# Designs tried in a protein design chat: VHH binders against TATA-binding protein-associated factor 172 (BTAF1). Part 7

Target 1, 176 residues: TATA-binding protein-associated factor 172 (BTAF1), of Homo sapiens (Human) (o14981r1278to1453)
Amino acid sequence: AFLNKYKLHGILCDDMGLGKTLQSICILAGDHCHRAQEYARSKLAECMPLPSLVVCPPTLTGHWVDEVGKFCSREYLNPLHYTGPPTERIRLQHQVKRHNLIVASYDVVRNDIDFFRNIKFNYCILDEGHVIKNGKTKLSKAVKQLTANYRIILSGTPIQNNVLELWSLFDFLMPG
Below, E stands for the ipSAE of ESMFold2; O stands for the ipSAE of OpenDDE; V2 stands for 0.75 times the mean of E and O plus 0.25 times the DockQ between their complexes.

## First folded at step 1 (VHH)

Design q15 (framework vhh_gefurulimab)
Fold by ESMFold2-Fast, scan of step 1:
Structure q15 (fold): chain B 176 residues (1-176), chain A 126 residues (1-126)
Amino acid sequence: as target 1 above (176 residues)
Amino acid sequence: EVQLVESGGGLVKPGGSLRLSCAASGFTFSSYAAAWFRQAPGKEREFVSAISSGGSTTYADSVKGRFTISRDNAKNSLYLQMNSLRAEDTAVYYCAAKLYDYQEEGVEWLSGYDYWGQGTLVTVSS
């Protein structure tokens, strides 16, 4: 019942075959660029650049940050590794405005939900999103409070390795 | 400061039993999942067993049926009861704790631990 009430936009399964992390990075980079172009042209408040959030198991937060740094210039995606004990996380909260991507574990987002729910995200990506299928857990209730234009829940089964599809998606998100 | 302190290690004969303890301090242990890992000389650290904040347990195939993990939140303690010990169980045993403890399919018990102990040596030999 929780997933039926969670607003879902975008990819639920791996349809590009390059692995979930890299596919998501391309979606984020392309869409952040497109949004920035729209704001530059229109100057409309509703087009202002927004950060995105990746929520994943704690073992994967470093992997996400490393992959972003490896495949994407900070000009397009500037990831914040939102991790550590409560004292460190309070310090990191002051840095959020300097970044356009925040990577955090499920339990850190749950624990700091009062902070995260006050941020309007462009994308909210739930890696291993089956962890919220039980709508009665504190984790499921916490992530339900997140606000984003697009929500993606990743599954663990890739279809095919297809680099051309990955670049085609980027071109689609960056028209003209 | 946050600490996890292991105790109970020692020399034991094959087929024997040993109980390891881990004392947690400096954080709210009852809110954390906890686990035991081990590292044999010259080998990588491997997962042994884990217990959620709610008491659900999981075990590596190599120890299943022989080892039992348990916790006492009132005493901020984690335990590992080791029975039918084998020479290949010889290792330094580490206590670890993390906030992520949901018992859902795909939840990763093998890594992502926030806190680690310094280890206690278990030697199984005749």
Scores: ipSAE 0.000, ipTM 0.106, lowest interface PAE 17.0, mean pLDDT 73

Design q16 (framework vhh_gefurulimab; at its last look DockQ between E and O 0.01; V2 from the best seeds 0.00; counts 0 for: pae E 25.6 > 2, placed apart)
Fold by ESMFold2, look of step 2:
Structure q16 (fold): chain B 176 residues (1-176), chain A 125 residues (1-125)
Amino acid sequence: as target 1 above (176 residues)
Amino acid sequence: EVQLVESGGGLVKPGGSLRLSCAASGFTFSNYAAAWFRQAPGKEREFVSAITSGGSTTYADSVKGRFTISRDNAKNSLYLQMNSLRAEDTAVYYCAAGDSRPTLRPYQTDAFDYWGQGTLVTVSS
């Protein structure tokens, strides 16, 4: 996709519901494959394999994991469904390095931000990302602590059209 | 990095002319619709003119016959020729680019993915 080719951050809108999840899976798989090939050839640190993160509403985490499995071999994308009570999430933290994609809900990322902020991600994708439109919430502040090479917001509706909501979204896209 | 950079703003007397330019980089400009918006002091950003990737143009009623939008895809540039300027045209002018396909809410600010920083046009005696 255009955003990946130029290593840009952006907002993907699909107000017709035409496959934002699949488009995102293609972006992730393609770039992860390219980085792995470049790292094998060059051994350059900037190409070192890094995991990606999908943050979505809790009702959608299973859908994301299922769609990845339907359309992509585990050798290209190996998702970890990061969910469950705190004791289960602690067990999942020990498994993170065996996976190149983490799928978690917004509330789980907020609750476990001390864990997530210490990981450098290749992509950080916010599905239904308008939930961080209020930049003063604990959720918005937690999500902005994530570090990633590329940051993408997916929305099924037009992005917010008032200045404060736009600034919160762009603060995530352009950390600073 | 995607960038849209406006230039050509300045101070001009009523009845005068000014040509704004917008240089696009970091993406294939020819595949996008492009537009000019403006924001006067104390007012909301408003639509001025748009041009599709195929060259079809649309103008706000307030500027029809006075302003001409154009693009040069070989130079990745968007232009706005502004003639017969009035004091009411005083504003910061923004270049924008976005999906060229029709939507339910065309020509609103949320229909455009990329925005420039703006260039000030002042029309005064």
Scores: ipSAE 0.000, ipTM 0.064, lowest interface PAE 25.6, mean pLDDT 74
Fold by ESMFold2-Fast, scan of step 1:
Structure q16 (fold): chain B 176 residues (1-176), chain A 125 residues (1-125)
Amino acid sequence: as target 1 above (176 residues)
Amino acid sequence: EVQLVESGGGLVKPGGSLRLSCAASGFTFSNYAAAWFRQAPGKEREFVSAITSGGSTTYADSVKGRFTISRDNAKNSLYLQMNSLRAEDTAVYYCAAGDSRPTLRPYQTDAFDYWGQGTLVTVSS
């Protein structure tokens, strides 16, 4: 009752972006498949399927959807490309339950944060996540409102040796 | 136009075996995932077993090792081989088909769009 513990399953990747998308897809596919089978098998509430979220720059959302389709069987991941003008995004909100993965840009998640904060995710993956290293931005504040069992930050650029930037990243991985 | 028709139900003694069949028509069965659900009197409809379009199988813990799900796409048919039957297996068994793509709630009743009318299985002395 007195113990306050965080689930620290987030990782920081500082390589040149080689294979990070594929590694993430493999993790998502494996965990979603395992969790769904465990729930079907046991029917325990703690095993209930949960969607995952990938947040990335707007130019990369289509790339993530394409890579999932290219490297992952349709039996494991069914991505929703959450994009378009506000009217279209409201329509897509009604389709979320038909998908087990949502791919959205940082700006779209920020603008629709009232929708996204109401969803419990299994994984929340931030691609090019160094964009939230400045904890004072509206973007950083928005993505830190997301709730997930596991949080992962992928970055193709080296994280600078700056205490405030590291604290912003840790705040996302270990929300208070 | 879309139809799923179950057959093979009946009365069997504990320890016995039954084979259920489901005949699909009005759609391309091979493109769909298929499943068996059951409902005992006074209880909710519960998952028994599923098979994907690719042939991967999943079983509820209560039937694992005793039941075998299979499909024959050339005959548009789904089967459930039930062995070592117990009194607790008494229920109406339903055939279901749905999109092969995973959803937020896989293997739940709302994941399947097409349903048969059910076949009664009674395990009693």
Scores: ipSAE 0.019, ipTM 0.458, lowest interface PAE 7.5, mean pLDDT 80
Fold by OpenDDE, look of step 2:
Structure q16 (fold): chain B 176 residues (1-176), chain A 125 residues (1-125)
Amino acid sequence: as target 1 above (176 residues)
Amino acid sequence: EVQLVESGGGLVKPGGSLRLSCAASGFTFSNYAAAWFRQAPGKEREFVSAITSGGSTTYADSVKGRFTISRDNAKNSLYLQMNSLRAEDTAVYYCAAGDSRPTLRPYQTDAFDYWGQGTLVTVSS
């Protein structure tokens, strides 16, 4: 993929939500497949399979899981719907190793940041990523603790009127 | 302890209808994909229908248009409405739950972690 080849992080700005989701799914599936093949061939640690993370509003977590199911077989993407009360999420944490994609809401990621920050992700996708435009919020700070090879923000409103807000987005995309 | 308990099976005439229920306990059912499988005598267990945590459904070709899978997360329950039943639908029907997985491709039994004891559906004239 283009983003992988050039190690680019970016903002996908499409007015059509479905288009962004599908494009993201394709990127994820393609890269995970490629990475798996390379690891199988080379056994290099740098090619070791890593899970990806999709962070989105709570109303969209199920949608993401379903969309992945529509376009990808489990061979490419096997999403974990990481949701529910804390007790359930503890259970799900033990299941993460069986999945290569985690879908979770912003609030859940924020609440369980101690868990998520210790995972090296391949991709970290922020759906409706404009929610982290304010870099001072607990949410923004939590999301920026995530570690990923590639970072993508999906938003229908990418242009921010405030330089600080824009900076917050870029800070996620290109951490220090 | 995680438990799935099927109910609603029984004897029905061809063309009849049944509604199967599956009651889940011991886990947050709403987080999981759920499915119905069936096993006829002398045959392997086969996929019937599945529903994701998000509500997306899939069906085996043999039951498409006749069966409807649904869930009530508030009741931790899974349902299978079976209409226009045929003799070949005779089987033990199993409820299953597992991690969210793609549902628009055929499901295998290993995709699910939790299983019920099954409920017998007999379609006979």
Scores: ipSAE 0.024, ipTM 0.404, lowest interface PAE 5.4, mean pLDDT 86
ESMFold2 (binder alone), look of step 2: mean pLDDT 83; pTM 0.847

Design q18 (framework vhh_7yz9_2)
Fold by ESMFold2-Fast, scan of step 1:
Structure q18 (fold): chain B 176 residues (1-176), chain A 124 residues (1-124)
Amino acid sequence: as target 1 above (176 residues)
Amino acid sequence: QWQLVESGGGLVQAGGSLRLSCTASGFTFSSYAMGWYRQTAGNEREWVAFIYSGGSTTYADSVKGRFTISRDNAKNTVYLQMNSLKPEDTAVYYCARLRDYQTEALTTYGMDVWGQGTPVTVSS
C-alpha cells in the first residue's frame, strides 16, 4: 500500500506537496480504513463502512481510477469505473457492492440519479465542482440528491463571489 | 492457490461447547480480516463473527456473549470458540477471507476465499 492507515492518519497530505486528487485519495483511504476499524470496535450502525463517490468530468474518470491504483492498495480503496452505455452501466450496478469507491462522470450520475440516490456514501467528491454553481441546472439538482456523510468540492477554477452561486455551493456542502 | 480448511465441528449437547479452527494457506494471513458464517438447510449464509487484521472483533446479535473469535497469525489460523450452544446454532460453519474494507460483518459480499465448511449439530 502507498500509505497504510496508521501513516495516513498521522500525516497531513498538504505536507507532501500532493495535488488535490492525491490529497483526496489519502483522505478517502485513511477514513475508509478508520471507519472499518471503528465499526469493528464499537459495532455501532453509524460506524458501518460506506462507499464513497467521485463525480468528475468524463475525461477525468480514468485518471481518478489510475491514480487510486498507483497510490493505494485495492484492500483500502477498490475503485469502480462507472462508465459506458446504459447496458454496460446496468451491468456495473450489480458490481457496486464489490467496490468502496465509485468514479463516475457528472452526466452519468445525473442520468442514473435514481440509482445513486439510493446509496449512502461516506464521501461525495465533486471534481471541477464549479459546474454546479448554477443551482437551477438539472445537474446541480441531481447531485444535491446524493446522501453523504462528507461533501467536498474540488476546483482549479476561481469560484466567483456571487451570492446565488455561493448559495448553490453551500446547499451541496451543507444540505438541510 | 488460496485455501481455507475448517475443522472442529461435530455433535454436541445443548449447553455444551465446541472450538472451530480455520487454517489458511497461499496468502499473507496476517494482512487479512477473517470471518465465520453459518448456513442451515434451505437458508442463505448468515454472518456470525469477524476479526480484523489488528485483532478487533464484531459479532452477530444471536451469538454475542456466547461465541468468541480469535486468531493466531503464527499458525495462520482463525478460531471460533462456541459456548452455551443452542439447537438453533446447528448449521454448517464456513470460514471466509475479507477481500477488502468495503464489506462489513453483516454480509457475504466481498468475501473472496471460502472454506469447505464444517458441520455443527447441537442436540436438544
Scores: ipSAE 0.000, ipTM 0.101, lowest interface PAE 17.8, mean pLDDT 73

Design t01 (framework vhh_gefurulimab)
Fold by ESMFold2-Fast, scan of step 1:
Structure t01 (fold): chain B 176 residues (1-176), chain A 124 residues (1-124)
Amino acid sequence: as target 1 above (176 residues)
Amino acid sequence: EVQLVESGGGLVKPGGSLRLSCAASGFTFSSYAAAWFRQAPGKEREFVSAISWGGSTTYADSVKGRFTISRDNAKNSLYLQMNSLRAEDTAVYYCAARPFGSLWEADSYTYDYWGQGTLVTVSS
């Protein structure tokens, strides 16, 4: 089962008691389902199904894939664990079109940014997004090249009131 | 050695019925999503119907209420029951499969395994 986006948007996420990873999975599943239904009804190009991307620390990529599999049927979210050495990642690039969710680490997205920036995502979620609070890093510059309809930053640590850190986060959330 | 082999096509009169079958071999069909596409002469390949590995289904508006897609994972088979056939249903019908796929992929480009096709002609 999954939660429909109407239910999620009508509820404060902190009131759900699910934690940020599960809340994100519910939003992804609900919106992907709704977008697919709208496309089947309208046939409009702007409603065509789009994949989503989760970018997280390398130690968390397996956790995201496992949580998706635990709480969501592959009929709603079919995650690709985009990981491994360069030769393996080139192989995985040919599989991307068969998945509606890609889970990758920050370093892998940075290294393969020429591939990722050519994909239009529905959602782009940055887990532990405080890692891009320094806008001068190659990592921050790479993830800001991503194109998505919706952008979400998840962070379990307090962000200090620092103008440059807030600028970097806002630059990702409010592209153009 | 991955194969999808369609059968059941043929000539049928308007208003008639046909059941298409697709036999899968060389891969674990039960973990794949599957679909039917069709192509009339001089036209692009058109989505007809899809079924997820879990059994949920979707249909193109032109066939809703007339066609039924189903699968039998024990027999590695996919089916399309076609009722109330019309001249406009005349086409080569293709079976297609993708790994762990969602029903929402109506784009033929997302499918990696394809059959050779079976011709369905609706005519008196």
Scores: ipSAE 0.000, ipTM 0.144, lowest interface PAE 14.5, mean pLDDT 75

Design t02 (framework vhh_7z1x_3)
Fold by ESMFold2-Fast, scan of step 1:
Structure t02 (fold): chain B 176 residues (1-176), chain A 125 residues (1-125)
Amino acid sequence: as target 1 above (176 residues)
Amino acid sequence: QVQLVETGGGLVQPGGSLRLSCTASGFTFSSYAMNWVRQAPGKGLEWLSGISYSGGSTSYADSVKGRFTISRDNAKNTLYLQMNSLQPDDTAVYFCARGLEWGSPFYDRSYFDYWGQGTQVTVSS
């Protein structure tokens, strides 16, 4: 595993100067492996493996799938490229249980929110997450309906210090 | 037709070793996770070990961790269980079981759909 390999050399994944996408892949792979081992040992329902979700702009969904494939064996992360017209996405919904990572665009998650909100995720990662800084949008309201143990926002652009914008981001990171 | 056949069982002395094989036919072996499960006389089924479809990930029950090794040869459609330091309480019928096609978790018994007939392992002096 990526994290085990890095730790063996005294190097943490985040200390290597890796980009945010690669750091995220390391976290997902390591945590998936750890959670699977804990379930095999304990047999506790609360330790059962959970899928993770990456939400990104539509032009980046293929990039995320490709990056996972380059840096991670399918045994650790098996990504589902959740894309295409509604009829194809319904077909992909039947495959979700065979994947531990779902990669989808913001618009697709918003349109299929009734499907996604019924899944308990381990990680929910928002790439280019500045798109939800306006809490009034239908998009920001949709992604806040997602259930996950951990929430991560990645952003390639500065997020301005505005009380309402920061509140929208905090509402996603710490729902309730 | 899907078929799983276990071989390699037998009588062995305490402290000895055995290698079990499970030969698969009737499906694309390389696309499925595989598992070993045993049943001791008068007891229920105990999951022992699982392996992902490619062989890159493995998992073990605490009772066999450090003593048993699961492996597979996708070119031969064969699953293996190397059993070392065998103890009398390892006496059981050993089954191979087909797990999830692609994906995870490869060791979840709720997804086991085909089982072999079993091979008897007896650890006794």
Scores: ipSAE 0.000, ipTM 0.141, lowest interface PAE 15.5, mean pLDDT 76

Design t03 (framework vhh_7yz9_2)
Fold by ESMFold2-Fast, scan of step 1:
Structure t03 (fold): chain B 176 residues (1-176), chain A 124 residues (1-124)
Amino acid sequence: as target 1 above (176 residues)
Amino acid sequence: QWQLVESGGGLVQAGGSLRLSCTASGFTFSSYYMGWYRQTAGNEREWVAFITSGGSTTYADSVKGRFTISRDNAKNTVYLQMNSLKPEDTAVYYCATPLYGDFSRELWDEYDYWGQGTPVTVSS
C-alpha cells in the first residue's frame, strides 16, 4: 500500500505494470494523506503538510493535470497548472498556497527558479528526467536548487552508464 | 478576498459541550482542506482537527474521541463539536486551510485569511 510505501529517492521502474504517471499520482495522494495524519499525531514541523512538484516537458504538463483530475479527488491532490507567459505565472504564484501539487515545465522552473527554490517540497518528480543527465546545462543546475524530502526521476529513456551523466543524476537524488 | 469568520466560543463548565462554526468566503470552499487550531497564552498555535473536501477527518491525540470536525459545503461552513470539555481545552480557537512549507513572502496571503478566533474558557 502506498501509505506504507518504500523510500522513493531514485528512479521509478516502468515495469510495475501501472504506468509512471498513475504510480506517481497514487504515491502523492497516499503520502499527502499519511503526512497530514502524522502531523496531527506528532505536531512535528518535519511532518507539516508540504506541496509536491512535478517537472516535465511542456507538452506533458496538461497531461499530468488531466490525469490527476481523472484518477484523484481534489481533497488528496489539487494540481496547479503552472504555465503561461511571465505575467500569468506571477499571478499563479499567488495561488500556490491553495494547491498541494504544482505541475510545471522544465524551462518554466528554470526561468522562475528564484520562486521555486524558496519552497520546500515533499516530492519533486522529474518526468522524462534524462533531460538533466548532463550536469553542465543551465537546466540541470536550476533543478538541483530545488529542496524536497523525496526526489524521483521517471525516465523511459535508457540512461547510459557514463560517469558524468550518472554523477548529475546522483547529485539530484542525493543532494549535498 | 479569502475570509474565515469563527463563532460559537464561550464559557462552559468542565464536562460540558460547545459547537464552533467557521464560515468561509472568497474561494471554492468545497475544494480545500479545513482545519481547527487553538492557541493558549504563551504557547504556539497547535493543530486540533483536519477535514478533507470529501469529509474524511483526522484529530490530535488530545481531542480524539471528544471532538468532531464536520463541514457543510453548501453553506461554506466548517464546525467543531467539542464534548467532554476539560480545563486544558481553554484556548482561542481558529479555523484555517493548512499552509504548505516555506515560501517567498512578498507574493503571499492574497487569498489567505486567519480570523480573529473565538475564545473558549472551560472552568473547573
Scores: ipSAE 0.000, ipTM 0.136, lowest interface PAE 13.7, mean pLDDT 72

Design t04 (framework vhh_7ocj_1)
Fold by ESMFold2-Fast, scan of step 1:
Structure t04 (fold): chain B 176 residues (1-176), chain A 122 residues (1-122)
Amino acid sequence: as target 1 above (176 residues)
Amino acid sequence: QVQLVESGGGLVQAGGSLRLSCAASGFTFSTYAMGWYRQAPGKQRELVAAISSGGYTRYGDFVKGRFTISRGNAKNTVYLQMNSLSVEDTAVYYCAADIYSGWLESTHYDYWGQGTQVTVSS
């Protein structure tokens, strides 16, 4: 079966017993495969393959890369672990176009936002996305500059009913 | 300038053990997946063991349970502990580095060392 049935544009919680990371990997792999197939068939510019981005806490970037490699063939998802000091990250920027998934920490995306905002992503996934609840932070302002067809926030904690915090999250989820 | 330098190879009797080391320089070691491959005369190069940037490990079928891969990010070094060696383990062992974690295809490694010879005698 096709993974379109798991395609959620919004907030993902672990409700299916698979874990939110594995659910996200399934969505990414399936939709990247589907988009590539549609482009091969139609050759329409609007169907051109696009990379996806996972933004997570720095302690989780290796975990995401490892889970992708463990459960997904490179034919479907080829992750780039976008990390390291500024000089190394400049080198990695030249490799981005060889990958269909980029995994980076929040701080690295914020620091390199001038690079990331120029890329149109298929999916943008924020792991532990409650980190952007405060819309006034430089981090929240940076991630809202990202352009993606689909946006997903993963959260292991309940999102409080604070109108300003919810507005920050919805501003990210509902671009343009 | 990227460099991978293998060491620890040599001659060993069947049933013995060796520990290979690969010292890396010229890239951010902690962000790279590291692997060990081997090639015996007249054979294709094959995966021995690999370790991701996050510490996830994978092994070739014929070495699982006998070999252990590990990494020391502080020393920019990846290790291969080889136990219960057999004559069939005789090969040149290559260290490899890849920015990705899903690196079971040898053609996709970014950097390769020059190799170190391991010879197992009966």
Scores: ipSAE 0.000, ipTM 0.190, lowest interface PAE 14.4, mean pLDDT 75

Design t05 (framework vhh_8h5u_2)
Fold by ESMFold2-Fast, scan of step 1:
Structure t05 (fold): chain B 176 residues (1-176), chain A 124 residues (1-124)
Amino acid sequence: as target 1 above (176 residues)
Amino acid sequence: EVQVVESGGGLVQPGGSLRLSCAASGFTFSSWSYAMGWYRQAPGNQHERVAIITSGGSTNYPDSVKGRFTISRDNAKNTGYLQMNSLKSEDTAVYYCAAGLPYEDTRFSEYDYWGQGTQVTVSS
């Protein structure tokens, strides 16, 4: 199986290989495909297909959607651009079940956390995840309410050697 | 453990100057961490925004203090500042420092951390 050997809880740092966004897309597409095949074979509830979530700065949500379309067939990864004013986002909530990837900004996830915390995700990816380094912020508290099988933090910024900040990041990666 | 603490308030005559400081403890500032703001409340009035500085360094002021007050931050010292010049009697209020989410124009109720306030009195 493509990703059953790879336990991907962690921080993907700035490297010279494939960009972090492209690496994440490949992981999401492969794992969603594998999970769907396992469910078709086993019919076990624990193997049922689950959506994934990408949380990023508002300026990057369109970029994520575009990159998914550029590198991945809609048959494997069908992104929902969860954006817009509150009235539009309520409409989009009814469409979430038709998509296997939701892309949203940090502010939108925080504002709609009562909606997002009721969804079990396969992957939850935080782009520019250093924003949750402080565990006491409303933003970090909101994203920690999310439920996912796998959690990934992407960051191009070096993580400061600060115990409280490291514990906040660790708490997101390994909640409970 | 986690807090912001104001200092530098006091009594000053009209036309005078004061510099307020806001020291953060139990958390650190970074380029994508916190917006910081100053708010004030005079007796009988609602809280009003005085100045905001984003994590990227952009600033915003209401017309009532624009040109007289300057907000700044020193991430290395984990401290924010409000330089108040040409003070008027109507500037008399308790001044609060707030820090929160990395977005601009955060309202009073939306900040994560609030100080206990420092009194500024402008009178002769």
Scores: ipSAE 0.000, ipTM 0.125, lowest interface PAE 16.5, mean pLDDT 72

## First folded at step 4 (VHH)

Design g01 (framework vhh_gefurulimab)
Fold by ESMFold2-Fast, scan of step 4:
Structure g01 (fold): chain B 176 residues (1-176), chain A 125 residues (1-125)
Amino acid sequence: as target 1 above (176 residues)
Amino acid sequence: EVQLVESGGGLVKPGGSLRLSCAASGFTFSNYAAAWFRQAPGKEREFVSAITSGGSTTYADSVKGRFTISRDNAKNSLYLQMNSLRAEDTAVYYCAAGDSEPTLRPYETDAFDYWGQGTLVTVSS
């Protein structure tokens, strides 16, 4: 895929006939498979398998889990639906290491940021990522604390051509 | 820099109406969920109504059918139309804005990052 071939961070605004969710699943599955094969061959620490994270609106978390299960075998992507009240989320934290994909809402990631910032992700995907256009918000500050090799923003709405808002999005995509 | 300024509070008789306004500045209001909370004398601050960035509304049971929340993103403003006011509606009303889509607990004050200073509404005969 374009992003996997060149290992670029990106904003997926255009639909290539597959839908943004399915395109993201293909990218995740392909790269996780490739990374696992490289580690099996080389046994280098920099090739160690890493989980990925999808952050989306709360109404879409179940949809992401269902789509992954529909189009991808558990052998390649095993999603954890990280949701529910605080007591249930503590239980789910103990299960994270058994999964290679975590799907969570923006508010849950913000509330549990102390947990999520301690995990090195392969991919971090923000669905409906316009919610972090304002870099001064607590949500924007929280998601920017996440550590990932690759960052992708999915958006169904046009991104405003405002330098501060674009800077917030690029700060997430290319931290440092 | 970030400010929420309420207006429209005052003294009104039972059965009367008031319209509260909240003017937002220093941030892109259209990206935020917004809410009204109130605090009556001797009581805790309670949820009144919320509106998402997309326009979906939620109301406390005590105000359903009487109050209407609305927003005008072009004017960076939030409104609360209060009808059929009762003595128990007497409170300081606060405007609030949060950077997230509504949490699983939209009734909690910690869901909102920015707050106004409040405007007093007195319903008295």
Scores: ipSAE 0.000, ipTM 0.099, lowest interface PAE 20.1, mean pLDDT 74

